# Designs tried in a protein design chat: VHH binders against Pleckstrin homology domain-containing family S member 1 (PLEKHS1). Part 17

Target 1, 116 residues: Pleckstrin homology domain-containing family S member 1 (PLEKHS1), of Homo sapiens (Human) (q5sxh7r14to129)
Amino acid sequence: EVCKQDYFIKSPPSQLFSSVTSWKKRFFILSKAGEKSFSLSYYKDHHHRGSIEIDQNSSVEVGISSQEKMQSVQKMFKCHPDEVMSIRTTNREYFLIGHDREKIKDWVSFMSSFRQ
Key: E = the ipSAE of ESMFold2; O = the ipSAE of OpenDDE; V2 = 0.75 times the mean of E and O plus 0.25 times the DockQ between their complexes.

## First folded at step 17 (VHH; framework vhh_7yz9_2)

Design j1 (from j0 with Y100F; at its last look DockQ between E and O 0.39; V2 from the best seeds 0.00; counts 0 for: pae O 3.5 > 2)
Fold by OpenDDE, look of step 17:
Parts: sequence; C-alpha cells; structure tokens
Structure j1 (fold): chain B 116 residues (1-116), chain A 119 residues (1-119)
Amino acid sequence: as target 1 above (116 residues)
Amino acid sequence: QWQLVESGGGLVQAGGSLRLSCTASGFTFSKYAMGWYRQTAGNEREWVAFITYEGYTTYADSVKGRFTISRDNAKNTVYLQMNSLKPEDTAVYYCAATDFEDEWEFDYWGQGTPVTVSS
C-alpha cells in the first residue's frame, strides 16, 4: 500500500557525507509494510535503487540533530533545516532533503504517527 | 561502447598481497564513482570498496585496514591494493562504475578477475 511519494535528495553513507555528488536525487515511495512499519523505496527513473526499512526501532525527525552536519548540509545544498528529515535505522542514518518544509513535516508526522 | 576490464587476480598465499586494476572505456570515467565487489559461487555479490570521483573512499568492514582503493583518472583506471590477504578474501572481484555510491545498482560492471588466497 503506497502512502506517500516524492522526490528527495538522499544522503550517502556517513563516510561520504561531505561528498556533495554522492547525494542523489531519488524518487521515493513510502509503503506500509506492517502495522507500524514502512518501506521507503527509492528509484532512479523507474529503476528501484534501494529501500529503507522503517520500524519501531527507527527514528524519524525533521532536521538533523547534529548542528555541525546540519550546517554542512545547509552549506552544500542551500536548504532550510526544516526541509530535511533524518531517518535513523539500526544500520545507518539517512538524510533526505526536500524542497517544502510542510511536506517534510507531513512525512515525518505521518511516519511517526504509525510507529507510536 | 563502455567497457570495464579487471586484471591482477591470481593465486596468492595468506598474508600476501595483490593489486587489482580496472580499466574503463566508453564513458566519462572521471564522472563516475568506482567500486569493487566480490562474489563467491552461490553467494550474493559483496561490496568491497568505493571511490568517488572526488576521491572519497569507503570500505567494507571486512577489508578496512587491509585494502586500499584508488583511481587514476588519466589512465581511466581504478585500483584495489589488497594486503594481508586471507582465505576468506577468495572470490571473483568485479569492478563497477556508477553515478551513485550506496545503491546496489550500477551502471557498468566488469567481467571479474578471480582471486584465490590459499591457506
């Protein structure tokens, strides 16, 4: 079941955080995977490139907790902090940069509401 | 047409070293991130290392401290220096090119070069 979809700029692995070109714009589809879990799949064109599994152990929030990282992202992409959402899984942390603060808020709120 | 050609594989004793090379053609090498993967029969292909065109590198935990990925854009070549090799490093090693570094889909793949590490 598709819940939401939009384009975001997806962060690379932490080791490549400062590599601007490693941040890629992808089309994201949020699907409900379980009662309180989602699968966030991302695509290049129409090709599936990966998925982020979001469950009760994940953390989803607006912005980036680390001020240093947030400043870096702002500098790299000229974005507002509220245009970014963080998804922390057991495996890694993702940063998704949008272009609309309200949409980011909606995404975060939506995912958070089902996980509670 | 694009091509990735790996070389440098072979048989080596545990603790030994090998240097793999991958030469690219048919695309703008300097605009692509390059990576090394390895695969054993019956298993999924395993990521080993990436290097962006900016020069940032990242490694799988299993090879950190032992393997070094580098690139020479003038030669359209990416290298994998493998030191302190272990039997568990035995695999076919594949070179890959992509405009992204953390996704399982790659634009270009080589045919692989076999590495065998004997005990």
Scores: ipSAE 0.024, ipTM 0.426, lowest interface PAE 3.5, mean pLDDT 90
Fold by ESMFold2, look of step 17:
Structure j1 (fold): chain B 116 residues (1-116), chain A 119 residues (1-119)
Amino acid sequence: as target 1 above (116 residues)
Amino acid sequence: QWQLVESGGGLVQAGGSLRLSCTASGFTFSKYAMGWYRQTAGNEREWVAFITYEGYTTYADSVKGRFTISRDNAKNTVYLQMNSLKPEDTAVYYCAATDFEDEWEFDYWGQGTPVTVSS
């Protein structure tokens, strides 16, 4: 079941964090995967590129808790911390930039409301 | 068919240098990011270095300061300059190519070139 969908700029693997061109605009589709979990799939030009599993072992937050990383993202994208969300899974940490504080707040709140 | 062909491997004494090359054919090299991996017997492939199509480079901690990845798009070639080699660098070295670098999922792999570093 599709719950939300929109475009975000997605971070690359951590080794490429400082490579601005490695951050990619992707279309995201958030779907319910279970009662307390989501699957967040992303696409380029309607082609599936990957998925982020959001469950009890993951966290979703507004902004980036690392001060150094948040400052870097602000410089790279000229954005406010409230325009970024962080998704930490067991396998990887993702940063998504939306340039809309209300959208970021709504997505984080929605994904967090199902973890309890 | 698309091809990636590594060359430049061989036997070298510890402290020495080697330069590996990987030449691409049958596809548009300049639109691909390139990586080098290595594998020892009985172990999984280990990432060594990566270069984006725009030239940004990154390295595994074990090779930082000793290895340099570079590319020459006119020759469809990626290089790995390996300096201050150690016996632990002994492995088969593979090059790989991807057009979606933000996931590090490589579509094309070379056959590999063996490197032996003698103590």
Scores: ipSAE 0.289, ipTM 0.664, lowest interface PAE 3.2, mean pLDDT 89
ESMFold2 (binder alone), look of step 17: mean pLDDT 83; pTM 0.838

Design j2 (from j0 with Y100F E101Y; at its last look DockQ between E and O 0.38; V2 from the best seeds 0.00; counts 0 for: pae E 2.7 > 2)
Fold by OpenDDE, look of step 17:
Structure j2 (fold): chain B 116 residues (1-116), chain A 119 residues (1-119)
Amino acid sequence: as target 1 above (116 residues)
Amino acid sequence: QWQLVESGGGLVQAGGSLRLSCTASGFTFSKYAMGWYRQTAGNEREWVAFITYEGYTTYADSVKGRFTISRDNAKNTVYLQMNSLKPEDTAVYYCAATDFYDEWEFDYWGQGTPVTVSS
């Protein structure tokens, strides 16, 4: 079941955080995987490039908790803090940069509501 | 047409060193993140190291401190300096190019160069 879809700029692994070129725009499809879990798949030119599994052990929030990282992202991409969402899974943290604060809020709220 | 050609593989004793090279052609080398993978028979290909356009490097934990990836854009070449080699480093090493390192799909792959580390 597809819940949402949109384009985001996806962050690289933490060690490449400052590598601007390692952040890539992808098409994301959020699908419900379980009662309280989602699969967030991302695509390049309609080709599946990966997925983020979001469950009750994940954290989803607007912005980036680290001010240092948030400032870096703002400088790199000229974005508002509220245009970014953080997805923290058990194995890594993802930052997705959108272009609409309300959409980001909706995404975060949606995912959070099902996980509660 | 694009091409990635690896070289430098061979037989080396444990504790020894090898330097792999991968020469690219047919695409804008400098715009791609370059990386090395390795694979043994019957196993999945595993990531070894990457270097981005900006020159940022990342390594698999198993090779950190021993391997160094670098690139020479003027020569369209990426290198993998492998020091303190271990038998478990034995594999076919593949060069790869991608516009986004953090994904499992790559735009270009080499044919591989074999590395054998004897105990």
Scores: ipSAE 0.201, ipTM 0.594, lowest interface PAE 2.1, mean pLDDT 92
Fold by ESMFold2, look of step 17:
Formats: structure tokens, C-alpha cells, sequence
Structure j2 (fold): chain B 116 residues (1-116), chain A 119 residues (1-119)
């Protein structure tokens, strides 16, 4: 069941964090995967490229908790911390840039309502 | 149809140097990011180095400062210059390619070239 969808600039794998061109605009579809979990799928040119599983072992926050990383993202994209969402899973940390503080707040609040 | 062919492996003494090459065919090389992996018997493949379309490079901690990845799009070739080699670098080295690395996943793999570093 689709809950939300929109475009974000997605962080690359951590090995490429400092490579600005490795941050890619992707279309995201947030769907319920279970009673207290979501699947956040992302696409390039309408082709599925990957998924982020958001469950009780995940966290979703506005901004980036690492001051060093937040400062880097602000410099690279000229954005405010409230325009960035962090999703931490057991395997990886993702940063999504929306350039819209209200959109970021709305998405984080929605996903956090299931105690993630 | 597609192919990745590694070459340049062999036997070398510790402290020595070796240059690996990987030549691609059957896909648009300039649109692919390239990586090198290595594997010893009984272990999972270990990532070594990665180079993006625009030439941004990144390395595993174990090889930083000793190995250099580079690419030549005109020759459809990625290179791994391996300096100050150690016995711990002994492995089969694999070339890999992806046009999409969001999950750090590679679409194409070479068959590997063995590298042995003796003391």
C-alpha cells in the first residue's frame, strides 16, 4: 500500500559520500510492508533501483546527527539541516535531501508514527 | 555478449609493484563505474577500489596509499596500480562494473587474474 511518493536527492554508498556527482535524484515510493514497517523503494527513470526497509530496528530523523556530515551536505547542496532526512538501518545510513522543510518534516513524522 | 577481461597478474616479491588491467566490451564503458575486488580461498570477495564515471576514486583502508585505480575511456580499460605489495595482497583480483551503485551492487564481473606476493 502506497503511502507517499516524491523526489529526493539520495546519498551514495558511504565510500562515495564526498563525491557530489554520486548523489542522485531518485523517485521514492513509501509503502506499508507490515503492521509497523515500511518499504521505501527508489527509482531511476521509472526503473526500480533499490529499497530501504524501515522497521523497529531503523531510525528516521530530520537532519544529520553527525555535525561533520551535516556541514558537508550543507556546503555541497546549500541546504538547511531541516531540508534533509536521515534514515539509519542495520546495514546503512541514507540521507535524502528535499529542499522543502515542510516536506521533510511531514515524511519524518509519518514514518516515525510507527515507532521506528 | 558483454565481457570484462583482467590481465597483468602474476608472481612478485614483497615490496614490488604490479599493474592490473581490465578491458571491457559489449556495453558503453564510459557510463559505467568500475571496481576491483579480491578473493582468497574460503573467503568472501573483498572490495579494493572503485572509480566513478567522472573519475572520483575511493579505496579500502588496507590499500590506501599503495594502490591507485584509474580509467581510460578511449581504451575501455580500468587499471589498478599496486605498489609496496605485501604477502597479504595475495589473491585473485576481479574487475567489476555497474551503471547503478545505489546498493553497492555490480552488474558485470570478470573471471579474475591471480596475484601472488612472496616474502
Amino acid sequence: as target 1 above (116 residues)
Amino acid sequence: QWQLVESGGGLVQAGGSLRLSCTASGFTFSKYAMGWYRQTAGNEREWVAFITYEGYTTYADSVKGRFTISRDNAKNTVYLQMNSLKPEDTAVYYCAATDFYDEWEFDYWGQGTPVTVSS
Scores: ipSAE 0.359, ipTM 0.699, lowest interface PAE 2.7, mean pLDDT 89
ESMFold2 (binder alone), look of step 17: mean pLDDT 83; pTM 0.846

Design j3 (from j0 with Y100F E101L; at its last look DockQ between E and O 0.31; V2 from the best seeds 0.00; counts 0 for: pae E 3.7 > 2)
Fold by ESMFold2, look of step 17:
Structure j3 (fold): chain B 116 residues (1-116), chain A 119 residues (1-119)
Amino acid sequence: as target 1 above (116 residues)
Amino acid sequence: QWQLVESGGGLVQAGGSLRLSCTASGFTFSKYAMGWYRQTAGNEREWVAFITYEGYTTYADSVKGRFTISRDNAKNTVYLQMNSLKPEDTAVYYCAATDFLDEWEFDYWGQGTPVTVSS
């Protein structure tokens, strides 16, 4: 069941982190996948491109914990740390840029609610 | 039908140089990012270098400063210039291609070209 949806600029795989053109705007749909899990699917031009599975082994936070990476993202996109969220899964870390502090805060808070 | 054909491998003395080539056909080369991997017997393939369709390059730490990846879209070819070769660079080298940069996943692989670096 769909919980939230919106656009974010999505980080590429870590090998391409510093490649600004490899960061892509995607449409995200957040859905409940189970009792304490979400599926975050993303799309290019209405075509499904992939999914991020968010469960008890994942973490979601405002900003980027690495100071070096946060500074790089701020420089590349002229954004504040509170306009970025980080999603760390067992396989990968994703950075999503929203350019709206309240949107980022709302999404992080919502996805973190299953950790009660 | 797609094809990736590597060439330029061989036997070289430590400290020497080789240039590997990989020529593509059967897909629109300029829309694909290209990479080089290498593999020794009994081990998993190891990423070496990657070049995006825009020309951004990245390298594994073990080869940074010694290897250079480049591409010529007019010739549908990606290159790996390998300088200051060491015995630990001995491997079968594979080129790979992807147009899907959201994930680190390659769609097309060559058959490989062996490189042996002797002391």
Scores: ipSAE 0.210, ipTM 0.605, lowest interface PAE 3.7, mean pLDDT 89
Fold by OpenDDE, look of step 17:
Structure j3 (fold): chain B 116 residues (1-116), chain A 119 residues (1-119)
Amino acid sequence: as target 1 above (116 residues)
Amino acid sequence: QWQLVESGGGLVQAGGSLRLSCTASGFTFSKYAMGWYRQTAGNEREWVAFITYEGYTTYADSVKGRFTISRDNAKNTVYLQMNSLKPEDTAVYYCAATDFLDEWEFDYWGQGTPVTVSS
């Protein structure tokens, strides 16, 4: 049921977007929750800290659609745009910063393929 | 060992003001987002306000415009200025510290200071 796992820097709530210290590295585990849904759980030191529910109403993409936000993230973390993925749920938008563009692409592709 | 000690609670009339303080020790204060929660008997603890290291603040809708959170890193203290208090603000107020505000897990909690707002 576990599909993927890796470390990402997770974005804070939108109002704290520019607070670099509010972005935290977490261990993420992607598990299939349904036919076309995933649960993306994240952990700190093996302790579950939360989950992002990804379903058909969610969107996952490489980078950040907002150029302004993307530039901000690049400045804050010195990352490539393709090292970031966006997860937009009904409730909010998450940004996960990785360290490998190919891995990000793989994650996004994987999640997208099952949701189609 | 770490400690968070709240103070400033008490009885106040509706429309009045109080200023809560929380002094931290035993951890690197400046690296933590500091904030306030409140809880009434029989209810879940609800967040009130937080302030990050950089000084970004966030407030619960119920206290926006009335409460102000601030911090003094030199004193390892976080403050909650509460103005225009309402009876519904009555609760035990807890100081909290966390490295990540987006999670509902907090590293440190105070023992709380009671605030009672009379009609």
Scores: ipSAE 0.330, ipTM 0.690, lowest interface PAE 1.5, mean pLDDT 93
ESMFold2 (binder alone), look of step 17: mean pLDDT 83; pTM 0.842

Design j4 (from j0 with T98G; at its last look DockQ between E and O 0.26; V2 from the best seeds 0.00; counts 0 for: pae E 6.2 > 2)
Fold by OpenDDE, look of step 17:
Order: structure tokens, then sequence, then C-alpha cells
Structure j4 (fold): chain B 116 residues (1-116), chain A 119 residues (1-119)
């Protein structure tokens, strides 16, 4: 049921995008919720803090589509664009900053393959 | 030692306005995020709005454009200006304080102030 797990820096709500301290490092566990859906739960010190539901209506991609936002994230966190993953749900857009471009690519590829 | 005291609740007609206040004591107010939650009987407490110590604000979708959260650090007070109130806004409103974790969790709570919006 558990597919992947890793640490990411999770973006805050859009209004707090520019607040560096509002970006929180969390431990993420990706679990398959349905045939083509996932639940991405995140934890702080083993405590469940929330979940992102990823389904057919979600979009997952490497990087950030907005160049302005991508530049901001790079400036804030000194990361490579390919170290960032975007998850767009019906309710919110999440940006997860990793530390390995290949891992990000793998995560995105994995989630995308099951949702197709 | 932390204490939060809400005020400003009451009965108001739909379309009306209320301004809630929450006065904090027992901690360095300016260093903490403040928020408002609301709860109806039999339901879970839901996040309404919060303001970081930096002054950034965010709102639940259900209140965006209608509610405004602000803070006065000199008065150790956080406010919730509620405009265009709807019956569905009826609830007990709670003030909260703590470090913002982007997961709508706070460490300390007030006792709440009731808001009733009549149709």
Amino acid sequence: as target 1 above (116 residues)
Amino acid sequence: QWQLVESGGGLVQAGGSLRLSCTASGFTFSKYAMGWYRQTAGNEREWVAFITYEGYTTYADSVKGRFTISRDNAKNTVYLQMNSLKPEDTAVYYCAAGDYEDEWEFDYWGQGTPVTVSS
C-alpha cells in the first residue's frame, strides 16, 4: 500500500508563498488509495499533519509552471527547478521541494503513470 | 500562563457585520501566529483565518472576501472583521495562538465567543 516515502519541503497556502518560514519540512508517505488515486500524507516527528489527495483531477509535474514562482522558490531555497514537484488539486496547489532531481522525476513519473 | 479572551460575538442579521477581538496575555504576542476557528454543535472545529507574526494572512475559502483578520501587537489583540455575514457563519468562534505549521494547528485557545446570524 505504501508506494514511496521521503522528505520534502512543503509550500504554504498561496498567501504565504513568500514566507520562507511557512515552508515546512515534512516526511511524506505516498500510499495508493484507489486504482488511480493516491494519498500523500505528511508527518512531523511521526505525527500525521495532513494529507494530499491525488486523483484523476490532479496534476503532478516537475518544477513550477509559473516562472515567477519558480524563480522565487529558487531564490528562497537555492534549489534546482527539477528538484521541485508541483501537485495541483482542486482545492490547492502544492509545491514540494526535494533534494534529488532524479527522485523528483521518479515520484512524478510514478504518480502520473497510475493516474493515466 | 497563556490566555486568550475573545469578545465581540452576538446576534446579527444576515448581511450584517461583526468584529471579533481576542486579547492575548502570558506570552510574547508579536512572535506568534494568531488564528480564528469556529465550531458548531456536533461538528469539528474548522479553521477560519490566521495571521502570522510576519503579518501574512490566509483565509478559508468560505470566508474569503468577507472576513479580514488583523492584529495589533501593541494591544496584544487579534481581530476578525466579519462582513456580509451568512446564517452558515453561525458558530462559536475561537481564538488561537501558536507557531504556524501550515496545518491549521495552534497550541492555545480561548473559550470562544458565540456568533449567531439570523436569516
Scores: ipSAE 0.043, ipTM 0.457, lowest interface PAE 3.3, mean pLDDT 90
Fold by ESMFold2, look of step 17:
Structure j4 (fold): chain B 116 residues (1-116), chain A 119 residues (1-119)
Amino acid sequence: as target 1 above (116 residues)
Amino acid sequence: QWQLVESGGGLVQAGGSLRLSCTASGFTFSKYAMGWYRQTAGNEREWVAFITYEGYTTYADSVKGRFTISRDNAKNTVYLQMNSLKPEDTAVYYCAAGDYEDEWEFDYWGQGTPVTVSS
């Protein structure tokens, strides 16, 4: 079932990290996929673009651990670290910018508590 | 019917230069990201260079400073200028077009153009 949904600005693949125009606004739908896993699907204009599978091998945190990357995101989007969440999967690291620190805290806490 | 046609490959001495071209048809070129990949015998294809539809470029570490990707949307053509070539640059070079959101998902691939760099 759907657990959460909202808009975030999503990071591109790492090779395009510094390309501001490659960061895209997407609508995200978080659904429980198993007992300790989630499927985070994202959409452009109601069209499914992809999914992030969040499981026991994934990590979700507030901010960006790399200070260099965090500073770059702050410059590009004029945001605070607590307005960004990081999702690391086996295949890729995603950064989602939400412009609302309580929303970011809520999403990170929700996903972290279920993966224990 | 879409098409990607590479040209400009060949044999060159180490330290030399080549310019690869890839001309596209059958799709709206200006809406696609373009990339170059290369493959040596017995190995997986490796990414070489990428150019977004906005014009941002990025390169594999092994070719930074030596290779330059560019595009001419009026001619539906992407280029790879290859300078200071080394024997390890020997490979079949492939042009690709696609979207870059989740993974490097290139929908269209050319047939490849061989490049041999001799000592």
Scores: ipSAE 0.020, ipTM 0.433, lowest interface PAE 6.2, mean pLDDT 86
ESMFold2 (binder alone), look of step 17: mean pLDDT 82; pTM 0.824

Design j5 (from j0 with G35A; at its last look DockQ between E and O 0.36; V2 from the best seeds 0.00; counts 0 for: pae E 3.3 > 2)
Fold by ESMFold2, look of step 17:
Structure j5 (fold): chain B 116 residues (1-116), chain A 119 residues (1-119)
Amino acid sequence: as target 1 above (116 residues)
Amino acid sequence: QWQLVESGGGLVQAGGSLRLSCTASGFTFSKYAMAWYRQTAGNEREWVAFITYEGYTTYADSVKGRFTISRDNAKNTVYLQMNSLKPEDTAVYYCAATDYEDEWEFDYWGQGTPVTVSS
């Protein structure tokens, strides 16, 4: 079931981290995928482009723990650390920029509390 | 229909150089990011280099400092300049294209051009 939806700017693979134009605005839909998991799907112009699995093997945090990366994101997007969430999966780390601290806090709290 | 055609492969001595080309048709080349991959027998294709549609480049650690990817949108062509070649670089080289560069999901692949680096 659909739990949340909104726009975020999504990071590219780590090899393209410093390529500002490779960060893309996507529409995200967070859905319950199982008892303790979510599927976070994203879209460009109503077309599905990919999904992020949120389960016990992943983590979701406000901000970016790497000082170097957080400073780079702040420079690139003129944002506060609390306007960014980090999602780490087995094979990739995603950064989502929302430019709204309360929205970021709400999304991170929701995804974290459901997993407990 | 779309097409990617690699050329420029061949036999070269270790320490030598080779330049690969990949010419595109049937899609809007300037809207696509391009990559080079390589494959040895019995193994999965290995990523080598990537160039975004705006020209940002990145490389696998194994080729960094030796290989250079570039593009010429007027000629619908991506290049791979390979310097200081090693026998380990022997492989079939493929170019690939994606308009989804933030996930590296490639829509189009070439047929490949073989490269042999002799010792």
Scores: ipSAE 0.299, ipTM 0.684, lowest interface PAE 3.3, mean pLDDT 89
Fold by OpenDDE, look of step 17:
Structure j5 (fold): chain B 116 residues (1-116), chain A 119 residues (1-119)
Amino acid sequence: as target 1 above (116 residues)
Amino acid sequence: QWQLVESGGGLVQAGGSLRLSCTASGFTFSKYAMAWYRQTAGNEREWVAFITYEGYTTYADSVKGRFTISRDNAKNTVYLQMNSLKPEDTAVYYCAATDYEDEWEFDYWGQGTPVTVSS
């Protein structure tokens, strides 16, 4: 079941955080995977490039908790902190940069509501 | 047509070193991120190292501190310096290229070079 779709700029692994070109704009599809879990798949030109599995062990929030990282992202992409959402999984932390604070809020709220 | 050709594999004793090379042709090397993978028979291909066209590097935990990925754009070559080799490093090592950094699908793959680390 597809829940939401939108474009985001996806962060690279932490080691490549400062590599601006490693942040890739992708089309994201949020799908219900389980009762309290989602699969967030991302695509490039309709080609599946990967997925983020979001479950009860994941953390989803608006912005980036680290002030240093948030400032870096703001400088790199000229974005508002509320235009970013963080998805922390067991394996990795993702930062997704949108262009609409309300949409980000909606995404985070939606994912959070189903996980609780 | 594009091509990636790995070389430098072989037999080495544990604790030894090898330097793998991967030479690219048929595409604009400097525009691509490069990666090394390795695979053993019956297992999935394992990511080893990654280097952006900017030169940023990242490594699998299993090889951090021992392996170094580098690139020479003038030679269209990516290298994997492997030090302190262990038997568990035995695998066929593959070079890969992509303009999609931080994703598991690569545009180009080499045919691989075998590395055997003996005890």
Scores: ipSAE 0.100, ipTM 0.490, lowest interface PAE 2.6, mean pLDDT 91
ESMFold2 (binder alone), look of step 17: mean pLDDT 86; pTM 0.878

## First folded at step 19 (VHH; framework vhh_7yz9_2)

Design k1 (from j2 with F100E; at its last look DockQ between E and O 0.23; V2 from the best seeds 0.00; counts 0 for: pae E 2.5 > 2, placed apart)
Fold by ESMFold2, look of step 19:
Structure k1 (fold): chain B 116 residues (1-116), chain A 119 residues (1-119)
Amino acid sequence: as target 1 above (116 residues)
Amino acid sequence: QWQLVESGGGLVQAGGSLRLSCTASGFTFSKYAMGWYRQTAGNEREWVAFITYEGYTTYADSVKGRFTISRDNAKNTVYLQMNSLKPEDTAVYYCAATDEYDEWEFDYWGQGTPVTVSS
């Protein structure tokens, strides 16, 4: 059921994108939710804070496709595009900043492989 | 028991100004982000403005440049300064509070203060 878990810095709601203090470190647990879907739950100090549903109507990619947003994130966090992943759902777009590029690539590849 | 009490509403002519206040009790105000919403009869509540507990502010497009949200943690109060008021700003205004805004959801809501902007 549990497939992966790790810490990432998570983007806030879009209204607060430019607020550096609104980006929060969260613990993420990726679990299989069905044959073609995942549930990505996140926690603050072991308290459940929310879930991101990853299914056929969502997308996961390395980096941020908007060059303006990617440049802003790079300035705010001094990171490379390969250290960020984007998850777009029907309702919201999430940006997760990881520790290293190989971890980001591994997570994106894993989530993309199982939903196809 | 927590409480949010709005005040400062009333009748004002178009082009005028009002300052709304919302005073909080029963929770640690400085740890909460605060927002203002408004509602007209028969419609859903519309987000107006938001201020994080760190002090970052953001506004709905319909009020940018005319409304200003601010807070005074010593008085447990959030304010909405409304300038250049239009008849379309007529609504009941509610303040709201949350200690976590990941899902853009609010834990506490005030009773509302009516604002009427006449032509």
Scores: ipSAE 0.374, ipTM 0.714, lowest interface PAE 2.5, mean pLDDT 90
Fold by OpenDDE, look of step 19:
Structure k1 (fold): chain B 116 residues (1-116), chain A 119 residues (1-119)
Amino acid sequence: as target 1 above (116 residues)
Amino acid sequence: QWQLVESGGGLVQAGGSLRLSCTASGFTFSKYAMGWYRQTAGNEREWVAFITYEGYTTYADSVKGRFTISRDNAKNTVYLQMNSLKPEDTAVYYCAATDEYDEWEFDYWGQGTPVTVSS
């Protein structure tokens, strides 16, 4: 079941965080995976490139908790903190830049409401 | 149309060296991370090495200290210098390109070049 979909700029692995060119725009599709879990798949030109599994052990929030990282992202992309969301899984932390505060808030709220 | 063409494969004795090349065309080479994979008959393709846009390198444990990946953006070419080769390194070596090396799928693959290491 597809719940939401939109374009976001996806953060690279942590060692490339400060590499602007390593941040890639992808098309994201949020689907229900379980009763309280989601699968967030991302695509390039309609090709599946990966998925983020979001469950009760994950955290989703608006912005980036680290002020240093947030400032870095703001400088790189000239975005507002509220235009970014963080998805922290047991394996990796993702930062998605959406350029729309209301959409980011909506996405975060939606995912949070089903997991908690 | 895009293309990745590997070269440099061949027969070499154990302990010897070989240098593979992969030349890219049809896409913006400098914006892609490049990787080498290898595959033997009946087995899955395994990762060997990556080099990012900026030139950061990573290696599989099995080749670390022996293989070196590098790139020349002016020539649209990625290289794999293989030293201290072992019979276990015998495989078809494939070049791959991706705009995000940590993603599940690669954008482009070469047709492969065979490497045979004799004991």
Scores: ipSAE 0.248, ipTM 0.618, lowest interface PAE 1.5, mean pLDDT 92
ESMFold2 (binder alone), look of step 19: mean pLDDT 83; pTM 0.841

